# Miniprotein binders against a2bj90: the designs that were tried, part 4

Target 1, 235 residues: a2bj90
Amino acid sequence: MSRSARRKTSALNTVLRVVEVFASIQGEGPFTGTYSVFVRLAGCNLRCPFCDTRYAWSLEAGKPLGVEELVEEIARYEPSLVVITGGEPLLQRHPLNSLVEGLESLGLRVQLETNGILPAPARDEQLWRVYHVVSPKDVPVRVPGAKLHPSWVDYARATGRAWFKFLVANEQHVREVAEYVAKLGIPRSRVYIMPLTPEKLDMKELLELHSRIASLAVKWRLNFSPRLHLLVQLP
Key: E = the ipSAE of ESMFold2; O = the ipSAE of OpenDDE; V2 = 0.75 times the mean of E and O plus 0.25 times the DockQ between their complexes.

## First folded at step 13 (miniprotein)

Design b3 (at its last look DockQ between E and O 0.02; V2 from the best seeds 0.00; counts 0 for: pae E 11.1 > 1.5, SAP 72.088 > 70, placed apart)
Fold by OpenDDE base, look of step 13:
Structure b3 (fold): chain B 235 residues (1-235), chain A 119 residues (1-119)
Amino acid sequence: as target 1 above (235 residues)
Amino acid sequence: SEEEVLWRVYLLAWRAYEAKDPEEVIKIIEELARLAEESKDPWLVEWIIWFLAYVARKAKDEELVVEIIRVLARLAEESKDPELVEEIIKELEKVAKKAKDEELVEKIREVLRRLKEES
């Protein structure tokens, strides 16, 4: 973790720095195909070279929004799921718990996207009740500063509300993921592999890559995550 | 800033991974080596060393492997940090285990001997 990323927890429990709010289809992980409102939070503790949301890396890229106003904005879309994403949402952990409380009070389902570097939710947090898709960045592509926090494995076992999504480009990456999850004792049923997509792929190349990685998922007995939004040209 | 250097290292590493031209990969390796020499972050230096050794283990071109070995040897000799030298030795031993060409393996062993005698 860079020294800079540790210092910028918002002291305000009621205000989030938000880059964007939009409705789309969840394109990735266990909720693929779900009509969702995406809340992209500002600030990340990583700088992944393959990041498609680099504009969200700075906390300053987000506008301050009150939790109450944000709950009202989300509710107007009548979503089947609220996806909290961004850079790293857990950098805004305190106001994020307040957001989750507001959304759950309306009966909305919530999914968090996280890189898994920060600790998993504790039992006393509102975040304990939501779904989590953890995307480790230490395997197979080693992003500097990425290390999965061990508490995510414990959280997954205790709640059944966590899945692990890995970016892969080839069979060697799939092997490395299989070895890593075996070493950590993560059940294969909770593991997703997803195509690592270079920025320069055309639609034909993108489909071919999806086909290859999906075939590897079957061979290695892992779940496959598409990048459905890229395939159907949605946000 | 340290953060800007970190970003540059990641972007270079990604380009090296996607590069089809060996000459482009060599230029990236040289720039990564320069960034390691200038870095005050031991963790970033360790990561660059690991990445270079990773590229060497995956390379099909023996000239690229030789270039990476030369760069890693230079980094060890210039740093004079025993911990860094030990990490470079450890990564070069992994490269040697993956090399199939006997002449290449012997070149790696020669560098490993030199680094162990100077440490």
Scores: ipSAE 0.016, ipTM 0.258, lowest interface PAE 7.1, mean pLDDT 87
Fold by ESMFold2, look of step 13:
Structure b3 (fold): chain B 235 residues (1-235), chain A 119 residues (1-119)
Amino acid sequence: as target 1 above (235 residues)
Amino acid sequence: SEEEVLWRVYLLAWRAYEAKDPEEVIKIIEELARLAEESKDPWLVEWIIWFLAYVARKAKDEELVVEIIRVLARLAEESKDPELVEEIIKELEKVAKKAKDEELVEKIREVLRRLKEES
């Protein structure tokens, strides 16, 4: 068999463990408000106490789906943005690169959500050209085992395709984020602060928290990310 | 459980990036290889293979790269899955493409020739 034939056979066997595929609005970060299809991949390398998607922590939560079939399913939604999320999508890096290749071949815009523990894409990966929203969990929330891989800062500089999003509850947290990003050399224009909801909040409390964090974003000259999907009651 | 194995793989990978001593990284690579050999989950095995190759492409220590090549070759030789062997060959070709030392490139090419003949 030629290498071409063996490679074609391997591509047809590329599989992702997928928890769910659904349409909604991107509620967080630089693409807030965009009509999106979400692809939630199984498996996570963290156990954040505040995680809203605990059902995606285990690889067993996902069904194995062929990449080609998944691309076709996503395309039927006619999305403006494909959001790859999870768990932690980079745990499935190899088949994820195959998925990205398929989506890009159809001209679909792709964004990945990651906790940034695994390294940023290399130039020879399909993920190199994808937008990334990196949510470090080592500051201010200090989730055990979390640490932002330094390559994400280099990737953001080289490509302009990565932003950093931090969960904060108060001004002390914002101060800690500001110190952290300054030390790492992350420019303010690539930093978002987003409300941390450490307990279930009613709508009034949620709006008040958004107001406080948004005011802090202005004061500290950082970008603000809402949790828009919570405010408008979408998944 | 598979969940616990995944966490162990991640923690080992992070320790490999933080380690300053190449001999410590080599020990971690050996543990990852053992986890790949024991796993029945082809996704986890392919992830480990990708990670080992990634470390080899970024490593500055040639002895570390040689050890990773030996581990990948062993995983391919012990496998009865042609798709896994093909994946290892693809990753080794990427390592060879990045390698700057001609002696190292020749070592990788010899491994590649052996794996392709055995297939």
Scores: ipSAE 0.007, ipTM 0.226, lowest interface PAE 11.1, mean pLDDT 85
ESMFold2 (binder alone), look of step 13: mean pLDDT 80; pTM 0.793

## First folded at step 14 (miniprotein)

Design q2 (at its last look DockQ between E and O 0.01; V2 from the best seeds 0.00; counts 0 for: pae E 12.5 > 1.5, pTM E .791 < .8, placed apart)
Fold by OpenDDE base, look of step 14:
Structure q2 (fold): chain B 235 residues (1-235), chain A 119 residues (1-119)
Amino acid sequence: as target 1 above (235 residues)
Amino acid sequence: SEEEVFREVYELAYEAYEAKDPDTVIKIIRQLARIAEKAKDPWLVEWIIWFLAYIAEEAKDEDLVVRIIRVLARIAEKAKDPELVKEIIEELREIAEQSKDEKLVRKIREVLRRLEEEK
């Protein structure tokens, strides 16, 4: 292998394209309320019309950061959780495994946010050890090109470290989610429904939407994910 | 396939929810119980527990509720997973809290006591 090929392979394994790093509260899913450092990775394989982080869709929107430097930056916040999000974090799977290794070596808990299109972690990946919140975009929102990779169901069963978070706007969406998870054999205890929020909701409308979807969660015996960060006006 | 079994359980549960005939519901409960007893996947058992509990809550027939409670108890006794037993205990408590029938509540409490002593 040429010195150039080794540098490219080393750079591919040790450098992430990062949009932003910030401390906040996890507003969504099973870790709602947790003091977290968010690592937003650049690049996405989807173009969701409702995406609130469209600026992260291009890999070029991220700056190259070394894994070691990023671990040190994250550690300075003393987080209770490290949330790896972005467009789609698993597009940067190789350096992401290195990041997880670094964070776990410091005893930091890691949670990944993914759209579930790419395969779940394999047993030999560092990503196997972390928590995953999978947000399918095929149901009910039917984003073109979205399809949950079946390995996520297998991963969830094998590890107990995966949850599935679905965006819903009404009871029909909740029904579609219920049918979908039943078909896939995903237990309801691992399913979250979350309000699909249009960009232009005021606080009153946002609260009303949360109330409606939460009531549907109770009715359908599913877990409810708030968008807590929107409610408390945090990043 | 495991997926097909999950689908079957789901379809059976919905058929039970829509059923107006108690005999149909009883048949479905027996099918769900048989599936739960053979289940290798604890998540499938969890689904069956949930569906049985929901059918019990919506049931107007006390005899049906008693049958469901017995099935839940049997699932718990066979479960090797403490979390499934915990879930059954929780569901049985909820059914008891919603029940206006003192005789039924007494039966549930008896089952709960047995399940808690076996822990």
Scores: ipSAE 0.000, ipTM 0.209, lowest interface PAE 12.5, mean pLDDT 87
Fold by ESMFold2, look of step 14:
Structure q2 (fold): chain B 235 residues (1-235), chain A 119 residues (1-119)
Amino acid sequence: as target 1 above (235 residues)
Amino acid sequence: SEEEVFREVYELAYEAYEAKDPDTVIKIIRQLARIAEKAKDPWLVEWIIWFLAYIAEEAKDEDLVVRIIRVLARIAEKAKDPELVKEIIEELREIAEQSKDEKLVRKIREVLRRLEEEK
C-alpha cells in the first residue's frame, strides 16, 4: 500500500529512539523463560516511584536508530522472542508499527510491554497481531495519571493476545487487584500478580517474597509472575 | 477514526521534535492544542498534554518552553473537566522542578498561582 510505504520512509515511521538492545531471558509474565532480545525505547508518560528503568524516561536517553537497521540487528541475535519495552513504547507508535512489520516479515515472535494508558492496537495496525503484557499502574500502586485505557480489555477479549500484570507486595494489594479486575470484567485467566521488589532485597528476602506472592496467587486463583531474571541474576 | 487522530498526533509530535526553527514548532504545538480541544477521547487529550510538557522538559530554547507553558495554561483555563486541570497543574509543576532556569521557573509559578486561584 503506497500510504504504508510512505509511512516507512518518513522519519516518524522509520526512526526509533532506542535506549538499549540486549539479549536475555524474559523473566516476567506468560513468556517467562524465553530466550529474548529486549528493545528498550526511550520516553515514558509516567514517573513511577518504583520504576527500575528511570534512565529510559526521557526521549533524549535514546539514540535515533533506523527501523530497518534495528530489524537487522535484532535478527542477528536469533531470538525466540522480541520484547519491546521502555519507558512506554506506545509513545513511538508509528515507527514501532514499522518495526513490528519488519520483525513479523522474518517470522519473529513479538511481545510488547505497556502501562496501558494509550489505546490498544487497532485492527489495521501491525501491533494488532503481537502479544501484549499490560501493566496498569492505577492499582494497587495508584500512580497519579495512570488510568488503564478501556480498549485493552476489549482487545484482550477480541484477540486473546493481551494479559494484565500487577505489582503487589501483600494480600491487601492482591485484594485490590481482584476487585479491580472483577469490576472491569477481566477474567482471572488473563491476570498475573508479580512481586513488587524493593531495592537492596537480598536473595533470601527475594525468594521469601516470591513464595508469599505465589501463595497468594494460588489462594486468589490468579496467575503468578516471577521476576525470574532477578532470581537468576540476568539483566 | 480515533486511531487515525492518534497517528496524526504522533506524526505532529515527531515533526515538532525534529524541527529546528521555533516558528515551525509553535505551529505544530498549536495544531496539537486544537486537536486536544476537539478530541472526543479523553485519553488523547491527556496524552497531548503530557507530550507538550514532555517536549517542554526536553527543550533548550526558553522562548519555546514559555510558549508551551502558555498553551498548557490556556487548555487548563478552558477545560470543563477538573481532573484535566489537575493533570495540567501536575505537569507544570514537574517542568518547574526539572528546570534550572530561574526566570522560567518564576513564569511557571505565576501560571500555577493563577490556575490554583481559579480552581
Scores: ipSAE 0.006, ipTM 0.195, lowest interface PAE 12.5, mean pLDDT 83
ESMFold2 (binder alone), look of step 14: mean pLDDT 77; pTM 0.752

Design q3 (at its last look DockQ between E and O 0.05; V2 from the best seeds 0.00; counts 0 for: pae E 9.6 > 1.5, placed apart)
Fold by OpenDDE base, look of step 14:
Structure q3 (fold): chain B 235 residues (1-235), chain A 119 residues (1-119)
Amino acid sequence: as target 1 above (235 residues)
Amino acid sequence: SEEEVFWEVYELAYEAYEAKDPDTVIKIIRQLARIAEKAKDPWLVEWIIWFLAYIAEEAKDEDLVVRIIRVLARIAEKAKDPELVKEIIEELREIAEQSKDEKLVRKIREVLRRLEEEK
């Protein structure tokens, strides 16, 4: 068997399609400000018109990387958090469980970013142990094909390791989020609203938008997520 | 395109997760099997295997689980990649371990035996 065939074969449970690995600050959600290694996985099940990582939508945008090699690469950064993101990380669920196992064996904290369309982790998955920031795309932004899988609400209740981050542009969006989370029985303490940032905002416009949405978060008694990396010009 | 096929698989899997009707799920499983048989990308086949396994784990209908097992076995028999066969064997073992139905477990073991003998 050629080296190419062996790399394709160990690939299903032990190889990820990785777009990029980089160190930065977590700019969003409950871990904002944390020194983090970001693992951007390839492939997405959505085509959000506001996506800033469209280059990760195709599975072909990712290079095959072994889990062990990836764990070693991540560990060299000495991260305070490993953030697994991408298009949609849960499209690579099996090798992702293996990655989590490897990272946890080193005592590294892991946080997943997901759109919440795919089912939450089961109790027997390594993914059950990590933190999740679920970003629904059905409310308020109504991306086609987006629907929050109900198991995420159950996972959040069972573990306390999930938060829900909603993209909002105005007070009407914040109202829709408040109604949606109330209907699902999601505690407000687990809900973040984040500015929906169109392409081409300047720094002044970006800051004004953050200020406006943060004020709405206080008014509606929701948590606020910045886009901190955009404000401080980090990856 | 490979991308269009990926989206088809995604939509089918999503429909299966939302389906309350076993006949709808069975139709989807048959479509996924046909896609897997024609797939050039081994990752697409892997996702199909994963989706089928997930549907089997959530299935309340034993007949549905048996159909999924048969589809997985057929994918394995046609797979040119030994690792896809390995993945299917692992998924079938997991389904068997989670199952409380002795009849189902026996059927899975019979399939596993066949797949292991063909290696």
Scores: ipSAE 0.011, ipTM 0.260, lowest interface PAE 9.3, mean pLDDT 87
Fold by ESMFold2, look of step 14:
Structure q3 (fold): chain B 235 residues (1-235), chain A 119 residues (1-119)
Amino acid sequence: as target 1 above (235 residues)
Amino acid sequence: SEEEVFWEVYELAYEAYEAKDPDTVIKIIRQLARIAEKAKDPWLVEWIIWFLAYIAEEAKDEDLVVRIIRVLARIAEKAKDPELVKEIIEELREIAEQSKDEKLVRKIREVLRRLEEEK
């Protein structure tokens, strides 16, 4: 790959709009339990009624941070995983590719969380090599405008670096997810179902919901994702 | 600079997403179209095309949807890159597939036929 092309791209996209950076445990999906640094990027192209990070919806919520400065900050935590989330991080695709380049140069493992509306990474992007947890919002309950871009299934097949995670509340939702992923050709090994948690559940209610959804995951032979950070009261 | 243009596009898109007034959305769509026609970065153009298609899918105003379809067609007509034209054709097909308005679907198919004949 040309050094000239990489340097030009990095110079053009050296600033990200960042809401927060913090250390915690990845509580969801295939990397559950991993010591992680979370980078929450500003902006989202959806307004989900069940969103628990509404404060990240606006691009104005983020402070401009230089990519080099951000890489240095992340590195000080010595993370086992860097989780890039938001909003929708692919809204800031160009400087995000620069961030990934910097993190990769330090050997840091990166996971991106996305709603999958924007296309999957192209082969010549730095994002091609990171792990992705794709959370479509068009099933079981469709959020307006939340169509999964078909390139994500192709990307998952080509690379093995994408998983699909769905919020579910009951067995009807699980059935709809199962039909959806079968139609798209997504193997069960790449599919997670996760509890759709209402606001203000006490610990007993939270555990009961987890038990119910986990039982459905076993019944339907799908992977189960907890919301571990809620169970252990971490951010 | 190109970085400033990326942030301008994101801010315009956010404003259009939150706007209640169709006239405001139309003004923003025109601004995004002009940016897409001049942009050098293919990803920025693809992002604008996606956003226009997204607004068309959500719009309840038929006039707004028709205007977006015409904007997408004009971007395709001015595009020198055959891959960009293919992307716009795919977005237009997707809008048609999602629509239950047969009059709108016929308009989209007419636009698609014209773009496909232009090779």
Scores: ipSAE 0.006, ipTM 0.277, lowest interface PAE 9.6, mean pLDDT 82
ESMFold2 (binder alone), look of step 14: mean pLDDT 77; pTM 0.742

## First folded at step 15 (miniprotein)

Design b4 (at its last look DockQ between E and O 0.05; V2 from the best seeds 0.00; counts 0 for: pae E 10.1 > 1.5, placed apart)
Fold by OpenDDE base, look of step 15:
Structure b4 (fold): chain B 235 residues (1-235), chain A 119 residues (1-119)
Amino acid sequence: as target 1 above (235 residues)
Amino acid sequence: SEEEVLRRVFLLAYRAFEAKDPEEVIKIIEELARLAEESKDPWLVEWIIWFLAYVAEKAKDEKLVVEIIRVLARLAEESKDPELVEEIIRELREVAEKAKDEKLVEKIREVLRRLKEES
């Protein structure tokens, strides 16, 4: 390999395409209520019809940022958690491993949000050490191109650092989730159901939907994820 | 890199859903088939097969369905992996069960017979 090819591969491992960096409260999943810095990465392998971050779908929507510079920017917020999200963060797997290494070196906790289509971290990756919230899009919402990679089930069993967050609108969706996780052998304690929110809900409708889905979570013995940021009007 | 191939596959798959022209979808399918043939990742090959079958189930254009069936048959015939052939047979069976056109069902059944006789 020429010196030019090695420089291009080294540069690819140190630069992320980032849409935005902001501080807020984690509104979803096992870390709900945590003061967090969100790093929204550009590019997604899906086009969910209910996606609230459609502006992140293109890789070109992100600015190239160096990993070192991004670590310094994140550290200035003094976060209790760093949330890596976006379109699909694992489309930038190599520089993302470098980012995680930098953040962990500062003692920062990291949580990844992923759609679970791409393989789970391998044992030799820095991503192996962080927390993952996998949001499958095959069940129950049946997004085209969505299929959960089986390695996420194995990763969850091996590490205890993965949770599965499913979007649900009704009891039939909750049933489909319960059957799906039973078939895969995912422990119910690692399963969250979250309201599927249409873009046009007012606050009253949003609260009613949360109440209905939370009641279904209790009935079906599953964890409930709010969309807390929407309820408290945070980003 | 394997990551670049994965990224390319998913971007192609998405372009196929956005494409309004069946000919553009056919070009994407042929490129996905080539990437499956060149892939050393069994999961990626399985995902491409699943995606092609999914497109066939949703397609309204008969030419597109016929092309996908042809591509899946080729992938099975070129494959020396019995598990992959069984997966393609399973996906083609599901496409046939959902198909409303009897001529398409007959074409799928013909391919399924050939793949089972060669296995």
Scores: ipSAE 0.047, ipTM 0.542, lowest interface PAE 2.5, mean pLDDT 89
Fold by ESMFold2, look of step 15:
Structure b4 (fold): chain B 235 residues (1-235), chain A 119 residues (1-119)
Amino acid sequence: as target 1 above (235 residues)
Amino acid sequence: SEEEVLRRVFLLAYRAFEAKDPEEVIKIIEELARLAEESKDPWLVEWIIWFLAYVAEKAKDEKLVVEIIRVLARLAEESKDPELVEEIIRELREVAEKAKDEKLVEKIREVLRRLKEES
């Protein structure tokens, strides 16, 4: 048995702390509209004031599930995309690489959602080959310790498999994002701006906000991400 | 180091969200206040002020809210940075506007009047 084969067998017995697994539509970013299975991992290294998934902040919020069992559960949904999210999934990096290995062995396409504080995948990680949507939390809203690890820009350049998504409420936020991505050397083609939706918007307000942010995306020549699941009232 | 202090602040904030006992949260609030008083990083101090105000806004325990208001007032009174004092005033106004307890609102407004007189 090779090192690779031994590593695979041992890694498939690894445990992840999982908050929920469910099917829905990917509502955000480059894969908007794709029938997806969402795997929400427990634990986060941030406490963002605008977080929609506060129930996933604690590692104790997750149930321990074996990676092999989880792969089989995900596969039964027959997803077009597996979205790994959380909390911050990279806090469980080692078992996460095992999960990705299992999903890729079945030909399933995987997307990771991350705040980008922990480093981008190395070439020898299974995560190297999946798609990443990176949401830095140091602009436009400052969150302490939310500095984007510089390896994500290098990873995006080397692989073409990372995009950067920013929540914005107004043009000042968009200007701040534009300055930030320019300083880091992130090309506009890899940047999404997405509406920062306050709680309790009605549908008219939600559509108006989408229209405003979409117009700003055109003006600033950036990609626009909807929050499609909110517009169509899916989880 | 500056990064170690920042990591400590995030750990304390995380524990405050996980705590089930308001007395444990009060101890965390006191430690965050000490870190804010010792810090030379205005961004970190600003974040701590925001976090304290956020906890006060969401808290169900009146003792906890009173302690947070007391800590914020002390930070403002000890500060030589006018921008920081104005930020604390702004955060206290937000807490007062969202508070449902009139006695608590009056306590906050008394603090706000004092801070304005001394600015």
Scores: ipSAE 0.007, ipTM 0.170, lowest interface PAE 10.1, mean pLDDT 83
ESMFold2 (binder alone), look of step 15: mean pLDDT 80; pTM 0.798

Design b5 (at its last look DockQ between E and O 0.07; V2 from the best seeds 0.00; counts 0 for: pae E 8.9 > 1.5, SAP 72.471 > 70, placed apart)
Fold by ESMFold2, look of step 15:
Structure b5 (fold): chain B 235 residues (1-235), chain A 119 residues (1-119)
Amino acid sequence: as target 1 above (235 residues)
Amino acid sequence: SEEEVLWRVYLLAYRAYEAKDPEEVIKIIEELARLAEESKDPWLVEWIIWFLAYVAEKAKDEKLVVEIIRVLARLAEESKDPELVEEIIRELREVAEKAKDEKLVEKIREVLRRLKEES
């Protein structure tokens, strides 16, 4: 058995508070279109007004699940990608590292979604080896508490395994993102802009917004992220 | 280590988001203030100041808001960093602008006048 004694004996390393597990398509960011299993962890350190998963804000929204049990459940879906999301998954960092180890031992590719407030993975963490999509919430509008930890830029440069994704509605927002990433030294190749979609857009409006933001991405030489799951009406 | 302190700060913020008792939040605020006073990391200190101002803006308990103002004033008075003092002044102005209680606004203005004269 290759597991360390610390991993086997820690309850924090073996239990996660999980809101939901489901299969769908990754609709956003660099892995858009990939058949994925989503693991939504409970708890968030933000209360963003545009959050589409408010039901995950409280830690009480999650049920405790053993990491080994969760790995087995995920594996049954035979995913091409496992997306760890939430809330803010890094609030449960220690058992999350155990989950990542279990998933990687089965050869499963893992992506984490984070608001970037907590530090990037250290070199000796299992999370060091997975992909990260970091969504800073302090631009274009400042969300209280949404200050990106500077280690994410260093991590992205050292590993090539992190990208930064920003919600935008118009060109002024894109300008603000461009200024922000320039000041932080985030290269354009690591930056995605994504449509900020208000509730209850019809399909025509949704497509028009996607077209407009995609055109702005080309104009500003930034990567474009759709919200594909909205376009194809998947969770 | 610096990593351990950063992690503790964000875990304390999480507990403050979930707390139902203003007395518990006051305890968390005092611990965050101590971490800010001990830290040599300007980014962490600025984040703590921002978070304290955020709690003051959202708080419904007057005692809690008054304690946050007192903590922010103390951090500014004890700081040798003029940029940090200016950041605290900016945050206090924002809290005052959004406050609905005139007695609270005047208390903040008194603190602001003191901080400007001592600089």
Scores: ipSAE 0.008, ipTM 0.281, lowest interface PAE 8.9, mean pLDDT 84
Fold by OpenDDE base, look of step 15:
Structure b5 (fold): chain B 235 residues (1-235), chain A 119 residues (1-119)
Amino acid sequence: as target 1 above (235 residues)
Amino acid sequence: SEEEVLWRVYLLAYRAYEAKDPEEVIKIIEELARLAEESKDPWLVEWIIWFLAYVAEKAKDEKLVVEIIRVLARLAEESKDPELVEEIIRELREVAEKAKDEKLVEKIREVLRRLKEES
């Protein structure tokens, strides 16, 4: 069977391992400020030392939930956006396609957060239609096991529905990001730099870090992502 | 379950990055290769191939690179999917372009010739 035929014959699983579902404001990336329902999926293929959601690393940290039940739960919040996040959501790719189908059938907008290690959606997947914020962990933070899958660059060019969000702590990191995206041919308009907060900062330190990274974004002609939820003390 | 297999693959891959001993990495590669052969998920097979090629590009141990090339060649020869064979050929070309050792480049070229003659 061709690769395309095998994709069509895979029974879409109808169960997701979910850590939590909650309503908040999207604090990061191109949708910053949007009233959103967050679906945090269990399991991650990385062990980032700066991860704020280490409790989601194991698949066993999530409860099995049916896709239909999860769609109904999400819909009750009347969200402006559904944000699918977790450890790595694409570890649950098959049931995630079913979830996206259910959410889109209700006219809900969906945004995925991914580390970009797994292949981008194919044209025959429901995931092809949604928005993606890819957060590479190879540059500049060099997490072991992290490499951006090249198909994300192609997906971004083909659809215009992907953005790349890089964690940065200083100007050297911003330089490395600028060189990396130039080499890959990623348009600067699709690139966000976001403050790396490896430790618990107080509000003053957090604001100073945001100010420094935002100034670097302007200097380097890149978009800035805040960590707005941390600034306004939301989940 | 397919989910358990996927999770096992990612844990193996993570362990390969943390491994200091090339022999431990070789054992992980052999297990990943078996999981790719047994997999009915084309996305998982694609990811394993990509991961193996990435390890080959970063490896300093020639034995490890040779083992990865052998495994990728086997996966291509056993594959009845032309798209998968083309993907392996593409990844092996990228490994060859980045390789500094002429002997490794020649081994990759030999495998690439064989895979193209069988396609």
Scores: ipSAE 0.025, ipTM 0.370, lowest interface PAE 3.9, mean pLDDT 88
ESMFold2 (binder alone), look of step 15: mean pLDDT 79; pTM 0.786

